# Designs tried in a protein design chat: VHH binders against 6-phosphogluconate dehydrogenase, NAD(+)-dependent, decarboxylating (gndA). Part 2

Target 1, 299 residues: 6-phosphogluconate dehydrogenase, NAD(+)-dependent, decarboxylating (gndA), of Haloferax volcanii (d4gst8)
Amino acid sequence: MQLGVIGLGRMGRIVVDRVLDAGHEVVAFDLSAEAVAAAADAGAEPADSVADLVDRLGDDKRIWLMVPAGDAVDATLDDLDPHLDGDDVVVDGGNSHFEESVRRAEACSAAYLDCGTSGGPAGAELGFSLMVGGPQWAYDELTPVFDAVATGPDGHGHMGDSGSGHYVKMVHNGVEYALMQAYGEGFELLAEGRYDLDLESVAKTWNNGAVIRSWLLELCEEAFREEGSDLGDVDDHVAGGSTGTWTVQEALEQEVPVPLIYQSLAERFGSRADDRFSRRLANRLRYGFGRHEVARKDD

## First folded at step 1 (VHH)

Design g03 (framework vhh_surovatamig_d1)
Fold by ESMFold2-Fast, scan of step 1:
Parts: C-alpha cells; sequence; structure tokens
Structure g03 (fold): chain B 299 residues (1-299), chain A 125 residues (1-125)
C-alpha cells in the first residue's frame, strides 16, 4: 500500500524506513528540507508541502503523523482536513494527550487513529509496540502498515474506542518513569556502596536471566559502557515529564493510588531546582534543633 | 493559551548581524524544547535551530552552523537567535516554535508549532 508520513524526526524516519522495507510506498514531508531529502534517498517520494503530499496520494488516503504533541498536531490537521473524507485514515503516532486525541477524532473528516508508539530508536532494528485506539475498520485497514512498523504481529493491538491508544501509552509511560527511577536508585546504591563495582558488568549480568531484565536495562548497560560507572559527563537534570504528569492527574481523578509513579515524577521535578525553599527551611529547622550548622544561601 | 511573539528582524547587508527574540507566554517555558523555523520567499518552511530545555544541547541546520547561535533565558521566558555573517539566502520570515520531548527515547526535538506573525529578515546589497 501507499502511506503518507508527516514528520521525519527520529521516530518518523523509522516508520518510513520500516514501511519501505516491507515493500510499501511512502510519500514523505517534513518542515526540514534535509530530512525530506534523506527520506527520498532511502526510497520515499518527497513532498514539498502537506498539500503536495495529499495530491500524491490516491483516493483512500492513509497518513501517519509523527510530529510533536500539542499544537503541531492541530496545525498539521488544519492543513490536511480540507483534503480528507470519511474513507481516509489519519494516524497520530505521537504522544498526544488522550483527551486531545478524542477531540481531534471528533473534528477530523477522516477516520482518526490514536497510536501510542513505544520502543524509541531501537524500533529501527526491532520494530515498535503500537497501542491503537479508534474505529475498528480503520485499524483493520492499516494492519499491513502496523505489521511493518511493529516488532511483529503481536507488537500491535487495537485497544478500544478513540483515545484508548494514547491512554494506554500514557499509563505505559508512567510505569516506565517508575522503572527508570528504580534502576537509578539500585545502581546509585551500588555506585556509593561498599564495593568498587563495574556497573556495565552488573547491568549485563542482571540482563541475562535475572528477573529485572529489560530494554531499559540494556540502555543502562550502554550508558555505563559509554560514560563509565561514575557517569562522569552526564547531567542530573531530567527534562520533560508531561505524560508522567498526565498519568498522575488521571490516577487522582479515578482515585487509583500510584505512589511509585508519583514519586518518580516528583524526583524529576526536584532535579530541575538547585535551590529549593523547602530544603533551605528544613536545614534552618534542623539548626534550631541544634543538629547541624546551616548552609546559607544569601547571595 | 500559548502565545509566541517574534521580534528583531530588519534589513541588513551581507556579512552583517541581527539578534532575533521570541517572548513566550501561556505555558511553562522551561519545560519545552524551543526552535527557530524560517520561510524564504517562494519556498517552504525550513527548520533552523533547536535548543533543549536547560540550554545544554543545541542543533542547527547545516547551512547556518558556525554563523547562528540559539540561546534561551528561562527566567525571562525568552528565546534568541544570534545571526552572524548573514547571506542573501538567509532572507526569510523567522518563526519561534514550541516543541516538547516527552521521552528521552523518542527524540522529538524539531518543532512544527508556529503561532506568531514571525519577524522578517532581509539580507540585501
Amino acid sequence: as target 1 above (299 residues)
Amino acid sequence: EVQLVESGGGLVQPGGSLRLSCAASGFTFSKYYMSWVRQAPGKGLEWVATIKQDGSEKDYVDSVKGRFTISRDNAKKSLYLQMNSLRAEDTAVYYCAKGLTYDILTGYYKAFDIRGQGTLVTVSS
């Protein structure tokens, strides 16, 4: 089949490459002319604009969006929607909020699939895990594409109604935050603990038969191989966090306790502040108890 | 409501310099990647530069590497583009764009979210 792809960043390029490798045709567009040229070199048909991409596609258009969450999705849909009808399918493969995905589906002239995409850059070699929400017929229609993009037939699934794909992916990311925090704490204990350990070797051993083996642990092993066991050149500032926030907000609304996910998000927020009021007050209170000299920030 | 207001454009001779500014409001500026995107007369949009939330990582399109410098001031909620050694091909409307990298593994650092009127840069001799 023929697939339009809009957004040729790291993830979008993986979609292009995997779909081409499976024998399908791709029409590709990105604001970056360099990214479009690179996709064309890989075998995609380049488009000069969203309208040009639409013109190159047949009557039943199949378009995969791989643009940043939020307004970039809406801007792309504003450009696309005048050219779409109910037999067309648009897939949002990004990390949109599930409520925004429901809103977009209701407004879109085409069938709209929200597709939570997991696997990161490793998806280039192994394929992604795809969590898809929206009309069953549209999911069924895109199955050959999903087979190509996913790690295999079991690597994609229809979650349910509109919004469910991004919803399930949102919760997945909450779990991912908690797992990353757990690995971080474990390795920190080893780094600061009694023994002088080669953490690359530890991560490798843990990832070969141990109960905590995972792709995240492979990334830990790579980090220690490339940066050393002390992570000497790596900053402790943790950027991002919107899906973790969304997961906690949803958990609060549904009254579902998620203490580990919450704590992992709170640690991320703490990494962004060098001088927290609460820590300064706590130190001053401890000084009042006669326990410690206060470290003062007076500048 | 997200608002981005670009300024600092103008007419400049080849080899000259300009500093573009973008004032952001309606969102937590320090949580987002920010980008500059431009559109030359009769051409499509072109990504120019991106900066990470804390300013630690910066990326540029090849044609401006070594000439342009992207920076940000999170306290002022402002994004900047210092443009040196300007060339006729740099003539374009420059737009400030918001981006968000949700997950370290996804690498969404190019922005498509163009909100304002932009600021016109004309390099002429």
Scores: ipSAE 0.000, ipTM 0.134, lowest interface PAE 18.3, mean pLDDT 82

Design g04 (framework vhh_surovatamig_d1)
Fold by ESMFold2-Fast, scan of step 1:
Structure g04 (fold): chain B 299 residues (1-299), chain A 124 residues (1-124)
Amino acid sequence: as target 1 above (299 residues)
Amino acid sequence: EVQLVESGGGLVQPGGSLRLSCAASGFTFSSYWMSWVRQAPGKGLEWVATIKQDGSEKDYVDSVKGRFTISRDNAKKSLYLQMNSLRAEDTAVYYCAKEGPLWFGELLSYMDVRGQGTLVTVSS
């Protein structure tokens, strides 16, 4: 099969490499000439522009977008759409909001697949998990590509109508927030607890047969290996992605309780404040009860 | 503690140039991809450019390609953004961002740690 790929950053290059390794042909474009040259060295056919890429793909175009979410997706679609027909297929493999994906599908001249992509850079060796929304026929036609990019045939699925792929991925990221918070709290208890533990060894043991084994635990093991059990130089400021917020907003609209996902998001917000008014007031009130001393900035 | 300190912003006329700098400390700078992201007034964060650990791979948002150049000096633990042919639409607060040890997508990777930012205003 022949696939156009636009966006040859870290994730887009993984798509290119895996599709080529599976024996398919790739026409690759990025505004970075260096990225295009590197993809060409890997076996992709280089394109000089979006128009050149579409010309090289022939009549039934299959194009994978791997550009940053937001304005970059819309700019790329604006360049592509004059060249597209209803028998063409465009895949958005990024982290777009599902409502934006529905809007883009309605405006696009081609069949539009929203593809939630999970696995990060590890996808180079393991393949990704792909959650795909949009027309069934378009998903079916891209199956050989999805087989190549995913962790095998079971690593991708058709979720439902337009927007459902990014929707399921959004909720996946919400769950990931809660799991990260849970691991963090568990390891913090061990770090501050009564035993002097090697947390790399603990994470490794937990990831070999225990109930909580996961790729996130492999990343915890890696973090302790690289930074030490005290996490040396790691900042406690956690930048929030929009997916956690989007998941909580959707839960509120649907009236579905997600207390663990919400609390994990709230903890991220708290990490961004070195000094919180509410904590100082609570401390002062406890002191007023005659039970605690006030912790002050100069003490 | 990881720290990222941006500098080099200011008021510049359309068609002018600016060079932004980011001084990094508290981590092994040479082991991480680095990015520039920006936030225009009334808009959300927009990724601008990314550079690989050794400088061998660079990526840019479409609107700045051919005009902006990202670079790094690992010995000085510094990230740079050379901005040429500036347009009014480039007006934004520019942030230096470090790739996290965990990758959960483009924006999360770029925003593991973000500095305080440096304001670029393009006006006649």
Scores: ipSAE 0.000, ipTM 0.197, lowest interface PAE 14.1, mean pLDDT 82

Design g05 (framework vhh_surovatamig_d1)
Fold by ESMFold2-Fast, scan of step 1:
Structure g05 (fold): chain B 299 residues (1-299), chain A 124 residues (1-124)
Amino acid sequence: as target 1 above (299 residues)
Amino acid sequence: EVQLVESGGGLVQPGGSLRLSCAASGFTFSSYAMSWVRQAPGKGLEWVATIKYSGSEKDYVDSVKGRFTISRDNAKKSLYLQMNSLRAEDTAVYYCARGTKYFDWLLSTPFDYRGQGTLVTVSS
């Protein structure tokens, strides 16, 4: 089939490449002319504007958005929507908040699919995991594209009504935060513990038959291979957190306890300060307790 | 509420210099890579420069390498762009942006917040 793709960053380019490799046609646009030229070199038909992309697509347009969450999605939809009708399908493959995806679906003249996309750069080789929310008919129509982009037929699924795709992906990222924190704590104990261990060897052993084996653990093994068991000079600052924050906010709204996800987010926030007021106060209070204990012994 | 407020734009002659500033609030500034992006009149957005959260790594679009310098002050929650040897083609609205020009596999959101912009006009 024919797919329009808007947004040719790292992830959008992987969508383009995988869809072309599966024998489909792609019309590609991005604000970056060099990104459009690179996609064209790979076999996509270049568009020089959103309107041009629409003009190049036939009847029953199928358009994949891979642009930054927030204003970029709304700006793109403002450009697209005058050219769309109810037989068309728009997919938001980015990291939009699920409530914004519901709002956009309600306003959009086309069927709107929110598609949570997971797999990072490894998606180029392995394909992505796709969590899709929105009308069943629209999901069914894009199944050939989802088969091409995902790790296979089991790598994508229809989650439910509008917003459910981004919702499930949001929670997925919350779980990912907790898992990364758990691995970090385990390896820190080993690094600081009583034995002088080769952590690359430990990670490799843990990833071959152990109950905690995972792709994240493959990334741990790679880190120790590249940086050494002491992680060399790798900074302890951990950036990001929007999807983790959204997950915690939703958990509070629904009154669902997520202590591990919350704690992993809190640890990220803590990594970003060399000097914390709370720690300075705690140290001062510890000093005060020591003085109090001395006074009691003298009584 | 995440806010990014740019300042320092204005009219400057070719070959001149200008320093842009961006004041950030509503998020942990020291936790994010920051970028400058620009939009020339009637053109699309162009990424200009990125600086890592720690300030240790910087990257630039080829057309400004050696002329522009990005910097940050995490204590003041401020981002800067020193622009030297300005050319007519540098004329644009300059935006302070959170993040980088590419999807990060963990974050997957390049430039998720931008400010209102500050106009730089290079003309005699």
Scores: ipSAE 0.000, ipTM 0.178, lowest interface PAE 15.5, mean pLDDT 84

Design g06 (framework vhh_surovatamig_d1)
Fold by ESMFold2-Fast, scan of step 1:
Structure g06 (fold): chain B 299 residues (1-299), chain A 124 residues (1-124)
Amino acid sequence: as target 1 above (299 residues)
Amino acid sequence: EVQLVESGGGLVQPGGSLRLSCAASGFTFSSYYMSWVRQAPGKGLEWVATISQSGSEKDYVDSVKGRFTISRDNAKKSLYLQMNSLRAEDTAVYYCAKSPYSLQWLYQTSMDVRGQGTLVTVSS
């Protein structure tokens, strides 16, 4: 099969490498000429522009987008659109909001697949988990590519209609937030608890047959190995939150309670302030009545 | 409205140092991976460095490892690039770029959020 890939950052390059390794052909383009040259060294056919990529693909174009979410996706689609028809397939493998993916699918001349991609840079070795939304026939057409990019045939799935792939990935990220918070609280209890424990050893033991074993727990083990059981001087500031925010917003709209996901997001927001107005006011209000009582006794 | 404003470039002798800054506005800066990319005269865009949301993860192109340091200040919504032991081949216009969530965008610039850039010239 022949696949066009637009966007050759780390994740896009992993898509290129895995698709080439599976014996398919890749035509690659990126705004970075160096990234295009590196992909060509790996066996991809370099394209000089979006139009050149399209010209090299021939009929029944299959194009994978791995560009930054937002305006870059729309700009790329604007460049592609004059060259697309209903027999073509475009995959958005990035981190788009599911409502934007629905909008893009409705506007696109080709079949549009929103593909939630999970696995991070580890996907180079392990393959990704792919959550795909859009027309069934387009998903079926891309199955050989999804087999190559995913951890295997069970590493990808057709979620449903347009938007469902990015929707399921959004919720996946919300769950990830809650799981990271749960690991953090558990290890904090052990670190501050009644026993003097080697947390690297605890994490290693838990990740070898325990119910809570996971790749996240593997990262916990690495953290304790590198930083020590007290985590050295690792900052308590937790950045990020947009997928967690999207998940909570959707949960509120659908009236579905997600208290653990919400609390994990709230903890991240709270970590970013050394001094919070609400706590300052609460302290002032807490002692306000007492100060009034003292003033009356002075009289 | 997303804005990125780069500054701190200039003329410097080989072996010298410069510190670049990028002021971000119009988005939740602390939620994004941020990158520095550059374009040398007569060459294409080259990714230089990326930093995770909290600053705990950093990655660099091989040619600048050990010489450049990327950092960020989420309270100030600012991204920095400390450039030491500068070489003639570091001469380029430097841009900061927003990346969603991960290092996956290391070699790509988001054109919709890229600023004017800041010129770094290394020559005697």
Scores: ipSAE 0.000, ipTM 0.156, lowest interface PAE 17.2, mean pLDDT 83

Design g07 (framework vhh_surovatamig_d1)
Fold by ESMFold2-Fast, scan of step 1:
Structure g07 (fold): chain B 299 residues (1-299), chain A 125 residues (1-125)
Amino acid sequence: as target 1 above (299 residues)
Amino acid sequence: EVQLVESGGGLVQPGGSLRLSCAASGFTFSSYWMSWVRQAPGKGLEWVATIKQDGSEKDYVDSVKGRFTISRDNAKKSLYLQMNSLRAEDTAVYYCATLPGYTYLFSKTDYFDYRGQGTLVTVSS
């Protein structure tokens, strides 16, 4: 198969490399000439514009987008859409909000697949997990590409109608937030508990036959190996939060309780404030209750 | 049509200061997390600093904490890196980059989707 790829950042380059390695042809474009040249060096056919990429693909175009979520997706679609018809397929492989994916599919002249992509940079060696929403025929047509990009035949699936791929991926990220927080709390108890433990060894043991084994635990083991069981200089600030916020917002709209996902998101927000008004007030109220000495800020 | 154009690099003495700027176009700048990443000669890319859409949240690699300050001006669609107390090991090409904050896992370095052409910073006497 021949695949167009637009967006050659870290994730887009992995798509290019895996599709080429599976014996397919890739036409690649990015605004970065450096990124296009690097993809060409790997065996892709370089395009110098969106129009050039389209011209090189011929009829029945299959195009994978890996551009930043939001307005960049819409700008790319604006450039593509005059060149597309209903026999073409566009895949948004980024992590767009599912409602935006539904809107884009309705406006697009081609069949539009929203493809939630999970696995991070490890996808280069292992392949990604792909959660795909949109028309069944378009998913079926892209199966050889999905086989190449995913971890294997069970590494991709058709979730349902337009928006369902990004929807399932959004919830996946919410679950990921809660799991990261749970691992953090467990290891913190061990680090500050009554035994002097080698946390790299604990993580390794937990990841070999225990019920909580996971790729996240492999990353925990790596963290303790590289930083030590006290995590050395690693800061307690946790960035990010958009997909967690989207998941909580959806849960509220559907009236589904997600307390662990919410708590994990709230903990991230709390990590970013060294001086929290609510904690200062709570400390002062404790003084009022039982003459607990109030902790005051000192210069 | 996304473009990121860095400026402000140059030769500076150890202990000196330099301010990098990044002009963004082709996307809604105020809706994206922004980062600075660098590549020293013969080394891989290293994440330096990240800033949230509204500037309320900032993060830095440990080696630059207390020395570098990331900031943004959404009205001007610009990202900045104020670099103080520069060291020889800060010598690198510095890139302005977009990353989806929502794709945070354990490492920020591997999630940059767009980066600019770079600006060279040389710290040498």
Scores: ipSAE 0.000, ipTM 0.171, lowest interface PAE 17.5, mean pLDDT 84

Design g08 (framework vhh_surovatamig_d1)
Fold by ESMFold2-Fast, scan of step 1:
Structure g08 (fold): chain B 299 residues (1-299), chain A 124 residues (1-124)
Amino acid sequence: as target 1 above (299 residues)
Amino acid sequence: EVQLVESGGGLVQPGGSLRLSCAASGFTFSTYYMSWVRQAPGKGLEWVATIKQDGSYKDYVDSVKGRFTISRDNAKKSLYLQMNSLRAEDTAVYYCAKGGDYLKWIFGSQFDYRGQGTLVTVSS
């Protein structure tokens, strides 16, 4: 089949390469002429604009968006929508907020699929995990593309109605935050604990048959191999957090307790300050308590 | 975009009753907890009542328990607050808000999803 791809950053280029490798045709566009030329060298048909990409696609257009979340998605849809009808399908493969995805689907002239994409740069070799929300018929028609982009038939799934793909991916990222924090705390205890341990060896052992084995733990093993068990030059500042924030906001909205996800987000915020007002005030209050005896239960 | 339109406020005598309504649009109403929040003259925002998506859970601020009843109609995308045995202290602008009872800990701009409100005045 023929797929239009808009956005040829690292993730968009992986989509292009995997779809081409599976024997499909790709029409590619990006604001970067260099990125378009590189995709063309890989076998994609280059487009000079969004309108040109649309013109090169047949009557039943299938278009994958891999542009930054927010304004870039809306700007791209503003350019596309005059050329679309209800038989066309647009896939948002980025990290959009699920409420934005629902809004875009309602406004879009085409069927709109929100596709949560997980796997990072490793997706080039292994394929991605794809969580797809939107009309069943549109998901079904894109199945050959999803098979090519994902780790295989079990690497993609139809989650439910519009917004559910990005919703499930948002929660996935919340869980990822908690797991990263848990691994960090465990290895910190080992690093600071009573034994002199080779943490690369520990991570390797844990990732071969233990209950906490995962790709995330493979990344821990790699970090200890490259940086040493003391993590030498690695900074303790943890950037990012939008998907974790969205997950916590949604949990509060639905009144679902997510204490581990919340704590992992709070730890990220704490990593960005080395002189916190709360610690200074706490020390002052402790000083005050020490000078004035604690009041008894009753006066 | 999220829109909440409150109605049903007015002047009522102490001991009287009023029913407030909120019409919601721009979001999937049936998937959210919904709340009523009020602001008395010269005071801050106060959370009043919360209802779960399916109506199975409801909670109220202590001062209105037994007097106020929150309800919803997901098919009509509407939220209601039945207010009985009204007191002068219930005088406030009442807002419909997207969210649960955690809203009692949030002040200011976090209530940007609330509507324009409806004024309830309890006075002779």
Scores: ipSAE 0.000, ipTM 0.123, lowest interface PAE 21.6, mean pLDDT 83

Design g09 (framework vhh_7z1x_3)
Fold by ESMFold2-Fast, scan of step 1:
Structure g09 (fold): chain B 299 residues (1-299), chain A 124 residues (1-124)
Amino acid sequence: as target 1 above (299 residues)
Amino acid sequence: QVQLVETGGGLVQPGGSLRLSCTASGFTFSSYAMNWVRQAPGKGLEWLSGISGSGGSTSYADSVKGRFTISRDNAKNTLYLQMNSLQPDDTAVYFCAKGRLWFGELSPYYFDYWGQGTQVTVSS
């Protein structure tokens, strides 16, 4: 099969490499000439522009977008859409909001698949998990590509109508936030608790037969191996949160309680402040409350 | 070794124009895509525009399309952003970013190097 790939960052390059390894053909474009040259060295056909990529593809175009969520997707679609018809398929493999994916699908001249992609950079070795929304026929047409990119045939699935792929991936990330927070709290209790424990050994033991075993726990074991059980130089500032925010916003809209996902997001926000007005006020109120007075010693 | 230095920010009234510059050193400038990204007070990062190494391909966020123009001078190792019809909502710190683009969310995976930023304030 022939696949166009637009966006050759870390994730897009993994898509290119896995599709080429499976014996398919790739036409690749990125604003970075270095990234295009590197993809060509791996066996992809380089394109000089979006229009050139389109010209190099056959009669029924199959194009995978792996560009940053938001305006970069819309800019790419603006460049692509004049060259597309209803027999073509565009896949958004990035982290787009599911409502934007529905809007884009409605506006797109081609069939539009929203593809939630999970596995991070480890997808290079293992393949990704792919959650795909959009027309059944378009999903069926790209099954050979999804087989190549995913961890195998069970590593991808058709979720449902347009937006459902990014929707399921969004909720997946919300769950991931809560799990990361839960592991963090558990290990913090062990680190601060009664016993002097080797947390690498604890994580290894928990990941071999215990109920909470997971790939995230493998990453915990690695962290303790590399940084020590006290996590040495690791900063407590936690960046990001967009997919967690989207999950909480959707939960509020649908009136579904997600307290653990919400708390994990709130903890990330709290990590970004060394001093919080609310805590300072609460402390002052506790003082005034217990004393029933305001100290006016220097009035 | 890689260094990116933004200049040209400042205070401007609504409807005004500014041109930002980014001087690059420590790498072969013409071989890499360059980007402009901004961060408004209390908000996350917003990608604005990208330009290929040769300057032959450009891309823009919808919020700035038609108002901002990205360009580069490879002989001077300099990236530019011409900003016209500035609005109060354009108030932000503007960053020059070297791309090998990392196509996740706007997070630590997005860019391999960026500058320290230049402040643009649109206020009357």
Scores: ipSAE 0.000, ipTM 0.143, lowest interface PAE 18.6, mean pLDDT 84

Design g10 (framework vhh_7z1x_3)
Fold by ESMFold2-Fast, scan of step 1:
Structure g10 (fold): chain B 299 residues (1-299), chain A 124 residues (1-124)
Amino acid sequence: as target 1 above (299 residues)
Amino acid sequence: QVQLVETGGGLVQPGGSLRLSCTASGFTFSSYSMNWVRQAPGKGLEWLSGISSSGSTISYADSVKGRFTISRDNAKNTLYLQMNSLQPDDTAVYFCARTPSYWELLSKGAFDIWGQGTQVTVSS
């Protein structure tokens, strides 16, 4: 097949490389001329503009977007839409909010697939996990491309109607937050607990046949190997939270209890304070209860 | 379904002892922190003691420190309060109360399940 790719950052370049490796043709465009030239060196046909990319594609256009979420997606669609008809397919492989994906699908002249893409930069070696929402026929048409980009035929699936791909990916990220928090708490207990343990060895053992084995545990093993079981000088500040926030907001709207996902998000927010008013008050109240001495600030 | 039932209250003379029990049903007792709270006639609620889910962390209010001992038996779903050297000022209705955290403040909202209470009267 022939695939247009717009957006040649790290993730978009992985799509280009995997699709080319599978024997398909790629027409590539990015605002960065350097990124376009690098894709061309890898075997893609370079495009000079969105209009040029469209002109290089046949009558049945198949276009994969890997641009930043928000205004960049809408700007790209505004440039593409005058050149599209109902036989064409556009895939949004970025991190768009599912409600924005539904809006875009309704406005787009082509069939619109929202494709939640998981695996990060590791997708270059492993392939991605792809969660796809939108028209069944468009998903079926893109199957050879999805086979190339994903970790194999079982690495992609049609979730349902427009918005469902990004919806399922959003909830996936919420679960990821909770799992990261659970691993953190478990290893903290081991680090502070009764035994002097080699946490690299623990993580390795847990990742070979244990029920909690995962790619996250490979990352834990790597962290302990590189930083030591005490994590050296790694800071406790945890940035980010947008996909976790979206998941909690949706859970509230649907009245579904997600206490572990919420707590994991709350822990990230708490990590951004050097100290917290609530902890200082609790310390002072404990003094009132049992006459424990109050720890006081001196700096 | 979900219940806390206190027993062991009654009339004692000053200097006497009582042991209160609180039996839990309808939830996993071993997963929750438990507390004892009392209310004397004409006064508000007073938190007395808390114990963590495992029993390893215990705290007492100043008014009962050294006289009362909190304990739990997770196999029997039962919380205890051993009350020694009782004084007339200890006269109150005694409640057991469940909380997710033993650090919670003494308020109605902090305790999600309450027992019905058991009366303790210290009088000559």
Scores: ipSAE 0.000, ipTM 0.072, lowest interface PAE 25.5, mean pLDDT 85

Design g11 (framework vhh_7z1x_3)
Fold by ESMFold2-Fast, scan of step 1:
Structure g11 (fold): chain B 299 residues (1-299), chain A 124 residues (1-124)
Amino acid sequence: as target 1 above (299 residues)
Amino acid sequence: QVQLVETGGGLVQPGGSLRLSCTASGFTFSRYAMNWVRQAPGKGLEWLSGISWSGGSTSYADSVKGRFTISRDNAKNTLYLQMNSLQPDDTAVYFCAKGYSYLFGSTYYPFDYWGQGTQVTVSS
């Protein structure tokens, strides 16, 4: 099969490499000439523009987008759409909001698949998990590519109608937030608790037969191995939050309770402030009610 | 840097017509979906219509479907709203908005930028 790939950052390059390794042909384009040259060295056909990529693909175009979410997706579709018809398929493998994916699908001249991609850079060795939304025929048509990019046939699935792929991935990331927070709290209790523990050893033991074993726990073991059980100078500021925010917003709209996902998001927001007005007021109220000493900023 | 300027508002009698225009600058107009949103006196924002980057797909709120038509001229960086069969309930400030809206009355409006609005008054 022949696949066009636009966007040759870390994730896009993994798509190229895995598709080539499976025996398919890839036409690759990126604004970075160096990224295109590197993909060509790996066996891809280099394109020097979106139009050139389109010209090389022939009549039934199959194109994978791996560009940053938001404006970059729409700019790429702007360049592609004049060259597309209803027999063509475009895959958005990025981290787009599911409502944007629905709007793009309706505007696109080709069949549009929203593909939530999970696995990070580890996908180079393991393959990704792919959650795909859009027309059934287009998903079926792309199955050989999805088999190559995913961890195998069980590593991808058709979720449902347009938007469902990015929707399921959004919720997946919300769950990931809650799981990371749970591991963090457990290890914090051990670090601050009554025993002087080697947390690398604890994480290793938990990841070999315990009920909470996972890839996230492998990352915990690695963190303790590299930084020590006190995590050295690792900052407590937690960046990100867009997918967690989207999940909570959707849960509110659908009236579904997600207290653990919400709390994990709230903890990330709290990590970004040196002090909190609410905590300062609480300290003052405790003094007024219980006669506790008021902590002052100058003290 | 991004500017959206609405024109074409004014006073019309019930049953009349108006055409609103929105001139965009500071971004590549042809690459983005565009929307019309209104706010009636004492009410919240109401999404009315959206148009894709190319003009190939349009969507409308039930309240205006069949009466209003959205269009764009990418060569002129201009968005239009043709309003027919105007009713007193259409009295509102009309805003041009850059960004995306779900096609049928989404409560989520991921708009980047808004114009200042243009007043439409439907009265005898």
Scores: ipSAE 0.000, ipTM 0.109, lowest interface PAE 20.7, mean pLDDT 84

